# VHH binders against Asparagine synthetase domain-containing protein YML096W, part 22

Target 1, 314 residues: Asparagine synthetase domain-containing protein YML096W, of Saccharomyces cerevisiae (q04489r210to523)
Amino acid sequence: YEVTSEIDLNFTSLSEVSKNLYAVLRDSVKKRVESIHPRHIENSPIAVLFSGGIDCSVIVALICEVLQENDYKCGKPVIELLNVSFENPRTGLFPSDTPDRKLSINSAKTLQNLYPNVDIKLVEVDVPYDEYLKWKPFVINLMYPKQTEMDLSIAIAFFFASRGRGFLTSLNGERTPYQRHGIVLFSGLGADELYGGYHKFANKPPHELVEELTRQINNIYDRNLNRDDKVIAHNGVEVRYPFLDEYVIKLSTAEIPINFKVNKLILRKVASQYLKLDGISSEPKRAIQFGAKSAKMTKDGNKHGTDLLKENRN
Short names: E, the ipSAE of ESMFold2; O, the ipSAE of OpenDDE; V2, 0.75 times the mean of E and O plus 0.25 times the DockQ between their complexes.

## First folded at step 8 (VHH)

Design bz02 (from b13f with Q100L I101D T115L; framework vhh_6fv0_2)
Fold by ESMFold2-Fast, scan of step 8:
Structure bz02 (fold): chain B 314 residues (1-314), chain A 129 residues (1-129)
Amino acid sequence: as target 1 above (314 residues)
Amino acid sequence: QVQLQESGGGLVQPGGSLRLSCAASGFTFSSYAMYWVRQAPEKGLEWVSTISGSGGRTYYKDSVKGRFTVSRDNAKNTLYLQMNSLKPEDAAQYYCAKDLDYGDYVFEDSPYSGLFDYRGQGTQVTVSS
């Protein structure tokens, strides 16, 4: 794919482009919901990797719209929002106290209020530090040949999310243990590469942004899919990537002016205008590995994401 | 619009050979894994083979290994299935199918998810007596 260098400084095309993106994203989600085996729909909910941010929240809202188009004989359809949070021994923060968990609680409430005909469950996946240390070597082996600290932080977060062991918190604060039942997971992966979500793209001139986003989308298999597929599939979970749909990528690369990708403007406009996610569309982007605090779990932790793992440097 | 059109089916005797083709259009062919699946009368859809977008990785149903070879010509947007030593059990309607997700999400342990966006109309393979 080649990202367009077109610029629309007067925002004259914004409404039309937002509407078109909404339509192709909805169709992308629809294909992926409707391709779930009948046995899985009847016996298991749909799960979503959930940080409370705009990428995954847009996916949840579109799943809700698709589910509302179907007749269900056995009550409300269920969506499991899997939110991972790590104990950080360096800061003393428990999983329940992280900014990512708080954002996820607020975003889940917004979605629950918008879609009362869907049973949306926020599954709080808490990862104690000793549990992280126990599984770290196993995840490193699964992610081979990826060897960077950043790859590990993302992989370990996805590993614990796909295990799906967490809690549901009631309105009175009571926490009930819960195990994920959904064997199909939806992920917001691809949105950063399509719509400019990475912080390193801030303040780049348009031509450099075009070059970076073109490289990112064409390199997505090596960078993200190869790593994430190995880790998630080990837990018996099938992953869906709505942002990686052919028509979504085609429209996103060819027809969205480059300036609409600054701070994900185009995706935020879809969220606010078509999905009524106004509160969520104003929240800053948080990557799963950093919002969940997995990258800062060691007492000596001040490592750069591109550094090789210590065990693999020899 | 995504389109997949199979051809090359026909009637052969046991031990014979056929080469199936699938002409693809409406998507970036090289970016998606492709499947060959088949359906015999009164049976469910059965996965036969997978080829990665680049063509670098191929996977087969155990019963066809060594007899069938999948390949692709990305310059011509065409998928192929070379079928040798055909058995009566291979008689079926053969379909090509486009993988649901962008990229080369194909591994030996997960060569076929059972999921595809589009399937062609199929081409009939008959193995007589």
Scores: ipSAE 0.000, ipTM 0.153, lowest interface PAE 17.8, mean pLDDT 76

Design bz03 (from b13f with Q100L D104E V106T D109S S113V T115I; framework vhh_6fv0_2)
Fold by ESMFold2-Fast, scan of step 8:
Structure bz03 (fold): chain B 314 residues (1-314), chain A 129 residues (1-129)
Amino acid sequence: as target 1 above (314 residues)
Amino acid sequence: QVQLQESGGGLVQPGGSLRLSCAASGFTFSSYAMYWVRQAPEKGLEWVSTISGSGGRTYYKDSVKGRFTVSRDNAKNTLYLQMNSLKPEDAAQYYCAKDLIYGEYTFESSPYVGIFDYRGQGTQVTVSS
């Protein structure tokens, strides 16, 4: 894929490009929802890896639009939003204190208000530190050949999220244990690479933005997808990646001016204008390992994200 | 219906001052960042300044820093640009623009940031002796 270097400083193409992106993203979500066996979609929820940010919230809204087109025999369709949060002894933070958890609560409320005919459940997946230590060696083995601290932080967050053991919190604050039932899991992977996510590309000249985004999208399988697929598949779920649809990638790389990708402006435009996600579209993106506080889990937190994991001896 | 109406432009000599105003209606003014952008003849649209929804954060193009001050009065739904020490290169049609993003967020700088979904008809600033 080659990311276009075209710049539109007068924003003359913004409305048309936003409309085209909305249409292509909706079609991407629709064909992935429709490929789920009818028995499964009617009798089992759809799960979504959920941080409360714009990429996953756009996916949830599009799933809701698609589900509302169908006639269901039994009640409201169910969507499970899987939000992972870690106890961090280094910082003293509990799962309830993480930025991702707070944003996810607010974003879930927005989505629940917009789609009252869908039963949207926010599943709060809390990971105690001792549970993290028990599963850490297993996840390291699953993510091979990835060996950085950053890769481990991301992989272990996805591992616990996809297991789906958490809680539902009622309006009065009561927490009830809940287990994921959805066998198909949607992920927002690809949005950062296509639309310039958490790297703050605003400080780069256009030619560097083009080079960086081209590098990221062409390397997504080896860098992210290979690792995430191994970890998620272990928990017996089938993962869907709407942003990695060939038509989404083609439109996003060839037809979206590079300046529309700073801070994911084009995606935020789609969210605001077509999906009524105004409050969510103003939220900053954080990588799951930082928002969930899975990075720097030990008191030796001065390790850099690119530092290699300690040599394993067998 | 979103409406933005600029005023306050005119002819000034180099080193002079002007205060531009933008009256806004049709949206919750305090919920959106606002921009000043300008366009000189035969040139593209150029970002000048940004102000957050609350007015707590302001950002400026390097060439106008220390000379221009952006402010807003949310009770009156009005945006302002105070321009001091005007230079010939400041001559342009000036537009106010509504941010695309709902909330307190602002794009801190650069014409590659600060995409907006509506702008007014503009007010002309001429700098000549």
Scores: ipSAE 0.000, ipTM 0.194, lowest interface PAE 14.6, mean pLDDT 75

Design bz04 (from b13f with Q100F I101E V106T Y112W T115L; framework vhh_6fv0_2)
Fold by ESMFold2-Fast, scan of step 8:
Structure bz04 (fold): chain B 314 residues (1-314), chain A 129 residues (1-129)
Amino acid sequence: as target 1 above (314 residues)
Amino acid sequence: QVQLQESGGGLVQPGGSLRLSCAASGFTFSSYAMYWVRQAPEKGLEWVSTISGSGGRTYYKDSVKGRFTVSRDNAKNTLYLQMNSLKPEDAAQYYCAKDFEYGDYTFEDSPWSGLFDYRGQGTQVTVSS
């Protein structure tokens, strides 16, 4: 794939490109929802890896639109939003204090209000420090041959999120234990690589951004997908990646001007204009390990993300 | 409905000062980050400064850091840019810009996203003897 270097500084094409992206993303989600056996949907919810940010919220909204097109005999279809948050003794933060938890609570409320015919369950996956220590060696083994501190912090967050053991908070504030039932998980992976997200943009020339995004999308399997699939699959779920649809990638690389990818302008425009996610589109994305606070849990947290892991004995 | 109107530009000598203002209307001013961007005669559009909706976070282009100060008065729906120690390289048309449906920035190292859905007509800053 080759990312286009076209620039549209007057935003003349923004409306048309946003409409085209909405259509292709919706088709991508629809194909993946419809590939789930109808009996599975009626008897098993759809799960989504959820930080409350724009990538996963767009996916949830599109799933809701697709589900509303179908009749279901078992009442409202259910979507499980899997939101992970870590107790971090290094920082003194509780799971309820993490940026992703606070954002996810607000984003889930917005989505439920927009889609009252879908039962949206925010599964608050709280990871006590003792649970982190217990499962850390196991996750290190699952992610082999990946062996960096950064890979561990991401993998452990995905492990606990996809495991889906957490709590639901009722309208009166009561928290009840809950376990994931969905066997198909949707992930927002690919949005950063297609639409920008973690680039430092102060005065960067467009050709550097083109080169960076081109490298990221062509290497997504080796950088992210291989690691994430191993960890998530261990919890007995199938993952769907709507942003990695061939038509989504083709449109996103060939037809979206490079300046529409600064902090995901094009995706935020789709979210605001077509999905009524104005309140959600106001929040910038964070990597899961930073929003969930799974990075730098111990004194070894001063290490860089590329530093090699020491072998842990059980 | 959204309107942004800049004022305060003019001619100054090198080392001089100017204060730019931007009057905003047609949206909930305090809910959006605001930008100052500029365009010099032979250059493209260039980011200068960002201020969060609350005013709690400010960011600056490296070349203006320590010389320029962005601020806002949410009660008056007005954005400001105080420019001190002006250099010839600061000469440009300065624009006020509204962030495109985004709240406060949470990234400390992401000072500008390039995201704005409206900008004003600008105010000219000239630096010459």
Scores: ipSAE 0.000, ipTM 0.160, lowest interface PAE 16.2, mean pLDDT 75

Design bz05 (from b13f with Q100L I101E D104S V106T E108D D109S S110T S113L T115V; framework vhh_6fv0_2)
Fold by ESMFold2-Fast, scan of step 8:
Structure bz05 (fold): chain B 314 residues (1-314), chain A 129 residues (1-129)
Amino acid sequence: as target 1 above (314 residues)
Amino acid sequence: QVQLQESGGGLVQPGGSLRLSCAASGFTFSSYAMYWVRQAPEKGLEWVSTISGSGGRTYYKDSVKGRFTVSRDNAKNTLYLQMNSLKPEDAAQYYCAKDLEYGSYTFDSTPYLGVFDYRGQGTQVTVSS
């Protein structure tokens, strides 16, 4: 894949490309949902890695649209939104205090209001610090050969999310234990690489941005899929990556002008114009590793996400 | 109604200078970034420069850096482009354009974020060669 260097400053072009992206993303989601829920069978839960941000919220909305096409015999289809939050002893913050948890609660309410015929459950996966310490060495071993602190923070968040043990919180604040039932997990992986979501892309000149996005998308297996697949598979789930569909990648790399990717402009337009997710798109994205605070768990948190893990020094 | 009216184009010799102006009306001028874009007869539309709503940030196409200066007078609802050391490659119809996004911080950090929902009729710049 090679990312196009074309620019287009026209609103009509943005609208047309947004419509095309919406259609291709919807087809990508539909293929993956239909592999789980063939037409004319009873409904089964679908799980989603959920931070409340735009990437995963777009996926949830598209899943809801597809699920509404199915013939269900028994009640509403169920979607389990798995939101991970870590206790941080350095800052004294509990899982309920994290930015991702607060964003996820608001985003889940928005989605529940938009799709009343889908039973959308926000599963609050709280990770106590001692539980984090217990599983840290195990996750480090699973993610080999990746050994940076950033890789660990992402992997451990995925590990706890895929385990799916958490709580449902009622309107009066009562919390009931809940266990994930869905065996297929949808992830927003690929959106940052396709649509320029990483902070480091914000100030790149166009030629460097084209080169960097080309590199990122062509190397996504080495960077993310290899690590995440090992960790998630250990918990007995299958993962689906709608943004990594071949037609989504082809359209996104070849046909979307480079300037439409700054701060995920094209994805924000799909979300607001076709999915009614206006409120969700206003929040800046935070990677699950940082919003869940897994990257800074001690008073001596790492300065950079690429720092080598101390446990692996000789 | 949004209206943008360019002026200041003309014929100039290589190495010469021109100052383009764009008079804006129909929107809160200081709340939107503004663009200068150009189109030569046989070529597509090309981005030249961006200025943030406050005027605090400016961005330029690589080939015009050091030669062109964009500025704005928010009290007069007017955008300017000072063009120095003009080259034959700079000959084009020049347009000013209003950014689609209102008051974006993200836009202020990135020259290629914006798309425009309106542009003016343009002003012709000819460099004799």
Scores: ipSAE 0.005, ipTM 0.428, lowest interface PAE 9.7, mean pLDDT 77

Design bz06 (framework vhh_6fv0_2)
Fold by ESMFold2-Fast, scan of step 8:
Structure bz06 (fold): chain B 314 residues (1-314), chain A 128 residues (1-128)
Amino acid sequence: as target 1 above (314 residues)
Amino acid sequence: QVQLQESGGGLVQPGGSLRLSCAASGFTFSSYAMYWVRQAPEKGLEWVSTISGSGGRTYYKDSVKGRFTVSRDNAKNTLYLQMNSLKPEDAAQYYCAKDFIYGDYFEDSPYSGLFDYRGQGTQVTVSS
């Protein structure tokens, strides 16, 4: 794939492009939900790798919209939001106390309020540092052959999510053990590569930005999917990547002006206009500075994101 | 193969200074962010500071900002922590730690909080 160099500095196409992206993303999610037998959905929840950020929240909202089109005989369809949090020696924080866990709790509440006809469960998957060290060599071996030194944080998060052992926290604060039942896991992988968000692109001419994003999306297609599929499949889970749908990639690379990818403007617009997720990313400058994506999933240069936004404003 | 060896700890009075060093080998030093972490006898492991592989970006625990300075010499494969105005609360075993994420793209990312190797540590005691 090749990312378009088109620029729309007056934002005249933003509304139309956002509407088209929403439609194609929703169809991508629908195809993947519908590939799961209805009986399996009724007897096995759908799992989502969840950080509380915009990418995975968009996927959850789209799954909810699709599930609401179906009639279930008994109760509500269930979505398991698998929030993997690691004990972090760098910060001294326990998994339950991290800012990432707090973001996930708040985003899950927003989604639960928007979709009361879906039983959305936040599964808190806590990974002690010694448990991480114990399983790291095994995950590295599953990622074979090459490039295992890179992006290990994504693979290890997938491993612990697919293992699926965590806790549910009730309204009174009581934590009870919970085991994942969903055999299909949805991931937000691909959104960073398609919609951008990196400060390192702030001073790049459009040609260089196009070249870099083209490289990133083609690298995912060729390498990252093979790696992630192996670590997930070991625990008997099938993965779905809605952002890597052929039609989503085609639209996102060919028809979205390059400047709409700064700080994921186009994805935030879809989330706000079509999915009522403005409560998750209601302050774009602030959200970019603090990051809407899980620290465990990707690096997008959010530390200096406000500098990039200031350059585009003037 | 990966080896991290800390030195420079010792006993100082409150308000004193110490310079910690960490000698690294067995990996491409400049390709990884490095951490200083510490552990007091009855407390968990606490992050103190992070420095990017190039040395261009540094981060500090709020309680040590303005007092501690992290630096690195990539030609010598050595990491440093200059500690000034030491407080009794700074007394701990200090460890040098290597990030497991490879390359400049992953430096200073939120993932940089995870490490795969730490040294044997060097003891810092602050008392009179």
Scores: ipSAE 0.000, ipTM 0.246, lowest interface PAE 15.0, mean pLDDT 74

Design ef01 (from f03c with A33Y; framework vhh_6fv0_2; at its last look DockQ between E and O 0.01; V2 from the best seeds 0.00; counts 0 for: pae O 11.1 > 2, grease 24.3 > 24.2, placed apart)
Fold by OpenDDE, look of step 9:
Structure ef01 (fold): chain B 314 residues (1-314), chain A 126 residues (1-126)
Amino acid sequence: as target 1 above (314 residues)
Amino acid sequence: QVQLQESGGGLVQPGGSLRLSCAASGFTFSSYYMYWVRQAPEKGLEWVSTINTGGGKTYYKDSVKGRFTVSRDNAKNTLYLQMNSLKPEDAAQYYCAKGLEDYYTWSGYTSPFDYRGQGTQVTVSS
């Protein structure tokens, strides 16, 4: 794929481009929802790897739209939002206290309010530090040949999220243990690569951004999917990637001006204009600093995300 | 520019008390978790305490629980650490640190802080 270098400084094409992106994303999600075997529908087969960010929220909204159109006969469909949060031993923060978890809660509420006819369940996957340490060696083996701290950070999050062992929180704040039932997981992977979601892209001149995004999308299968799919598949689930639909990628790379791909501007526009996700679309810029964060998980604060994993795996 | 300035350190006897302050500027103080960390000689940086944005939730290192109290005044952009019943093991350079609450990641992990002050020295000696 080749990312266009076209610039629309006046944003004259923003409306049209956003419309087209919405259409192709909708179709992408629709195809992936409707291809689920009917026998699994009865068991609420759909889950979403959910961070609370714009990417996964857009996916959830689109899924809801598809379900509302097709699923009136089978009762209230269920969507499980799988949100993972880790205990931070350095800060003493519990998984429930993390900003990421808070974001996911807020986003989930927004989605629940928008789609009352869908049973949207936020599954809070809390990972104690001891459990992190327990599974860390196993995940390292699964994600091979990826061997960086950043890879581990990402992989282990997907491992626990996709395992889907967590809690549901009721309106009164009561938490009950919950195990994911969904066997088809949706991921927002690709959105950052397509629409410049990484913080490191924010200050790049257009020509550099074009090069970087071109590289990102073309390497996504090797860099991300190879790692992520292995880890997630271990939990007996399959993952679907609506943003990596052929038509989505083609349209996104070739037809969206490069300046619309700064901090996911175009995706935020789609979210606000077509999905009523204004509150989520205006969320603070998320910087994915997996490497830096993972490096700081251990007492050895000298690690970097780009560092190779060492044999001492505590 | 983010600035954190610690004060209130000093020399105390075992069992004594100190109150540390951290003046914050250059960012929306009330929007971030704040941290106290310390570094003793020949030791690494260690976490001491965390306080959430509103001050309603506080977290402590086990060894300081019951003795230390973290608080904040968002109106004054100031972080505090009341240290009671100080022990020789508490002697260290104490730092105020700014949380990274505005950085969200898919990993469910939040980096603890991105800025740290110059620190204030706490010495505990008989």
Scores: ipSAE 0.006, ipTM 0.263, lowest interface PAE 11.1, mean pLDDT 85
Fold by ESMFold2-Fast, scan of step 8:
Structure ef01 (fold): chain B 314 residues (1-314), chain A 126 residues (1-126)
Amino acid sequence: as target 1 above (314 residues)
Amino acid sequence: QVQLQESGGGLVQPGGSLRLSCAASGFTFSSYYMYWVRQAPEKGLEWVSTINTGGGKTYYKDSVKGRFTVSRDNAKNTLYLQMNSLKPEDAAQYYCAKGLEDYYTWSGYTSPFDYRGQGTQVTVSS
């Protein structure tokens, strides 16, 4: 795949490209939802890895649109939004006080209001620091041969999300334990690589993004999918990646002008114009490990993301 | 004071060639991405080509690939656009443009450049 270097200075293609992207994303989600037996959906919810950001919220909205096309006899279909938040002894913040948790609560409310015919459950997966320490060695072993701090922070967040042990919080603040029931998970993986979400606080002209995004999308399997699939699959779930659909990748690389990928402009446009996610589309994308605070859950607090893990040092 | 001065435009028959030049002054030329953009009567501004700071990486609008070549001479503070196999649809006012001082806050909704020259006219007619 090669990312186009085209720049649309007048935005004359924006409307058509937004419409086309919405259509192929919806088709991608639809075929992945429809591959799940209807009785499984009625008896087992669909789970989504959820940070409250634009990538996963777009997927949730598209799942809701697809589910609305079906007539379910056993009540409303259920979607489980799995939101991970870590206790950070360094900052003193509780899991419920993290930026990702607050964003997820607000984004979930927006989605619940837009789709009243779907039972959308925000599952708050709180990870105490001692629980993190208990499972850290196991996750390191699962993700081998990946052994950087950054790899661990992502893997551990996905591990706890896919495990799905959390809480539902009522309007009066009461929290009840909840366990994930969905055996199929949807992930927003691929959106950063297609629409320019990851940026190393660098002053990058648009055409430097052409090469960077081309590299990222062609390397996604080795860098992210192999690691994440092993960690997620260990918990007995099957993952779906709507953004990695062949037609989504082809349109996103060949037909979307590079300037429409600044701060995910094109994806935010689809979210606001076609999915009514106006409030969510104003929030910058964050990698799950940073929003969940897992990247800095060490007593040292100063480890770099690319540093090798102490347990794996030779 | 940033100044960009284009030259080399003119009248050419379909299939002909022209070489545009842009003399830059008032900034450290070698530190900026440079762009060629064009505007035909009653049309919007259109991106044509980009060249990185060292000249080793170049990018082109799909319709001009294989026909146009952008280059730069940092010692002479000059940007060039070699245009071959010119077509009637290439007729336009051509501008060179200086990349932004800072792309950190660039939204994608404005041009990726902050200064343009006065332009040089390219006319393709038999």
Scores: ipSAE 0.706, ipTM 0.897, lowest interface PAE 1.0, mean pLDDT 83
Fold by ESMFold2, look of step 9:
Structure ef01 (fold): chain B 314 residues (1-314), chain A 126 residues (1-126)
Amino acid sequence: as target 1 above (314 residues)
Amino acid sequence: QVQLQESGGGLVQPGGSLRLSCAASGFTFSSYYMYWVRQAPEKGLEWVSTINTGGGKTYYKDSVKGRFTVSRDNAKNTLYLQMNSLKPEDAAQYYCAKGLEDYYTWSGYTSPFDYRGQGTQVTVSS
């Protein structure tokens, strides 16, 4: 894959590019939903790794559109939005009170209001610090040879999200323990690499961004999928990646001008224009480990995400 | 003050060649990405080519790739565009532009460059 160097100064292609992206994303989600046996959908939820950000919200909206094309015997199909939050031992902040959790609650409400014929459940996966410590060595072993602090932060957040032990919270704040039932999980992986979602891209000339995004999408299998798949598979789930569909990647790399890939501009346009997601935050959520606070869980605090893992508990 | 002076335009027949120059002053030329842009009558500015600070990386609009070559001479503070196999669609006023000092404010909604001179006219007969 090679990301195009085109700059569209007049935005003359924005409308057509956003329409085409919406179409290939919808087709990607549709074939990944339709490959699930109908009896399975009637008996089991579909799960989504949900950060409350725009990329996972787009996936949820598209799943809902596909599900509404069918009349299921169960009345309403069920989607489980798996949101992970960690206890912060430095601040004592409860996982349920983090800003990222509150964003996820608001995004889930928006989706629930848009799709009343789908039962959208926000599963709040709260991770106490002692539970994090219990599983940390296991996750480190699973993600070999990827051993940076950033790799650990991402992998452990996905481990607990895919494990799916959490709570459903009612309108009055009452919480009921809940275990994920869906074995097919959708993930927004790829959106940051395709549409320029990482913060580190903010201060680059446009054609340095072209080179970086080209590198990231060509290496995503080795760097992200192997790490995540090993961890997620431990919990007995099958993960699907709509942004990594061949037609999505081909259109996204070859046909979207580079200036539409600053802070996910083109994906935000699709969300607002075609999916009525104007109420979702306009700024991308940082990498899942920062949003779930897992990267800040060490006693060292402020470690660089690329530092080598070592014993450092004092 | 930043000054950019384009030259080298003219009238050519289809298939002809021109070499544009841009003389730069008022800033440290070697520290900036440089751009060629063009504007046909009643149309907006169109990005044509980009060159990095050292000249080792070049980028082109798809419709000119293989026909145009951007280069720079940092010792002479001069940017060049060699245009071969010219087509009627290439006829425009051509401008050079300096990259931004910092890309923090660049949101993708605005141009990634600043400053242009008076430009130089390229005319290709139909």
Scores: ipSAE 0.655, ipTM 0.897, lowest interface PAE 1.3, mean pLDDT 82
ESMFold2 (binder alone), look of step 9: mean pLDDT 80; pTM 0.813

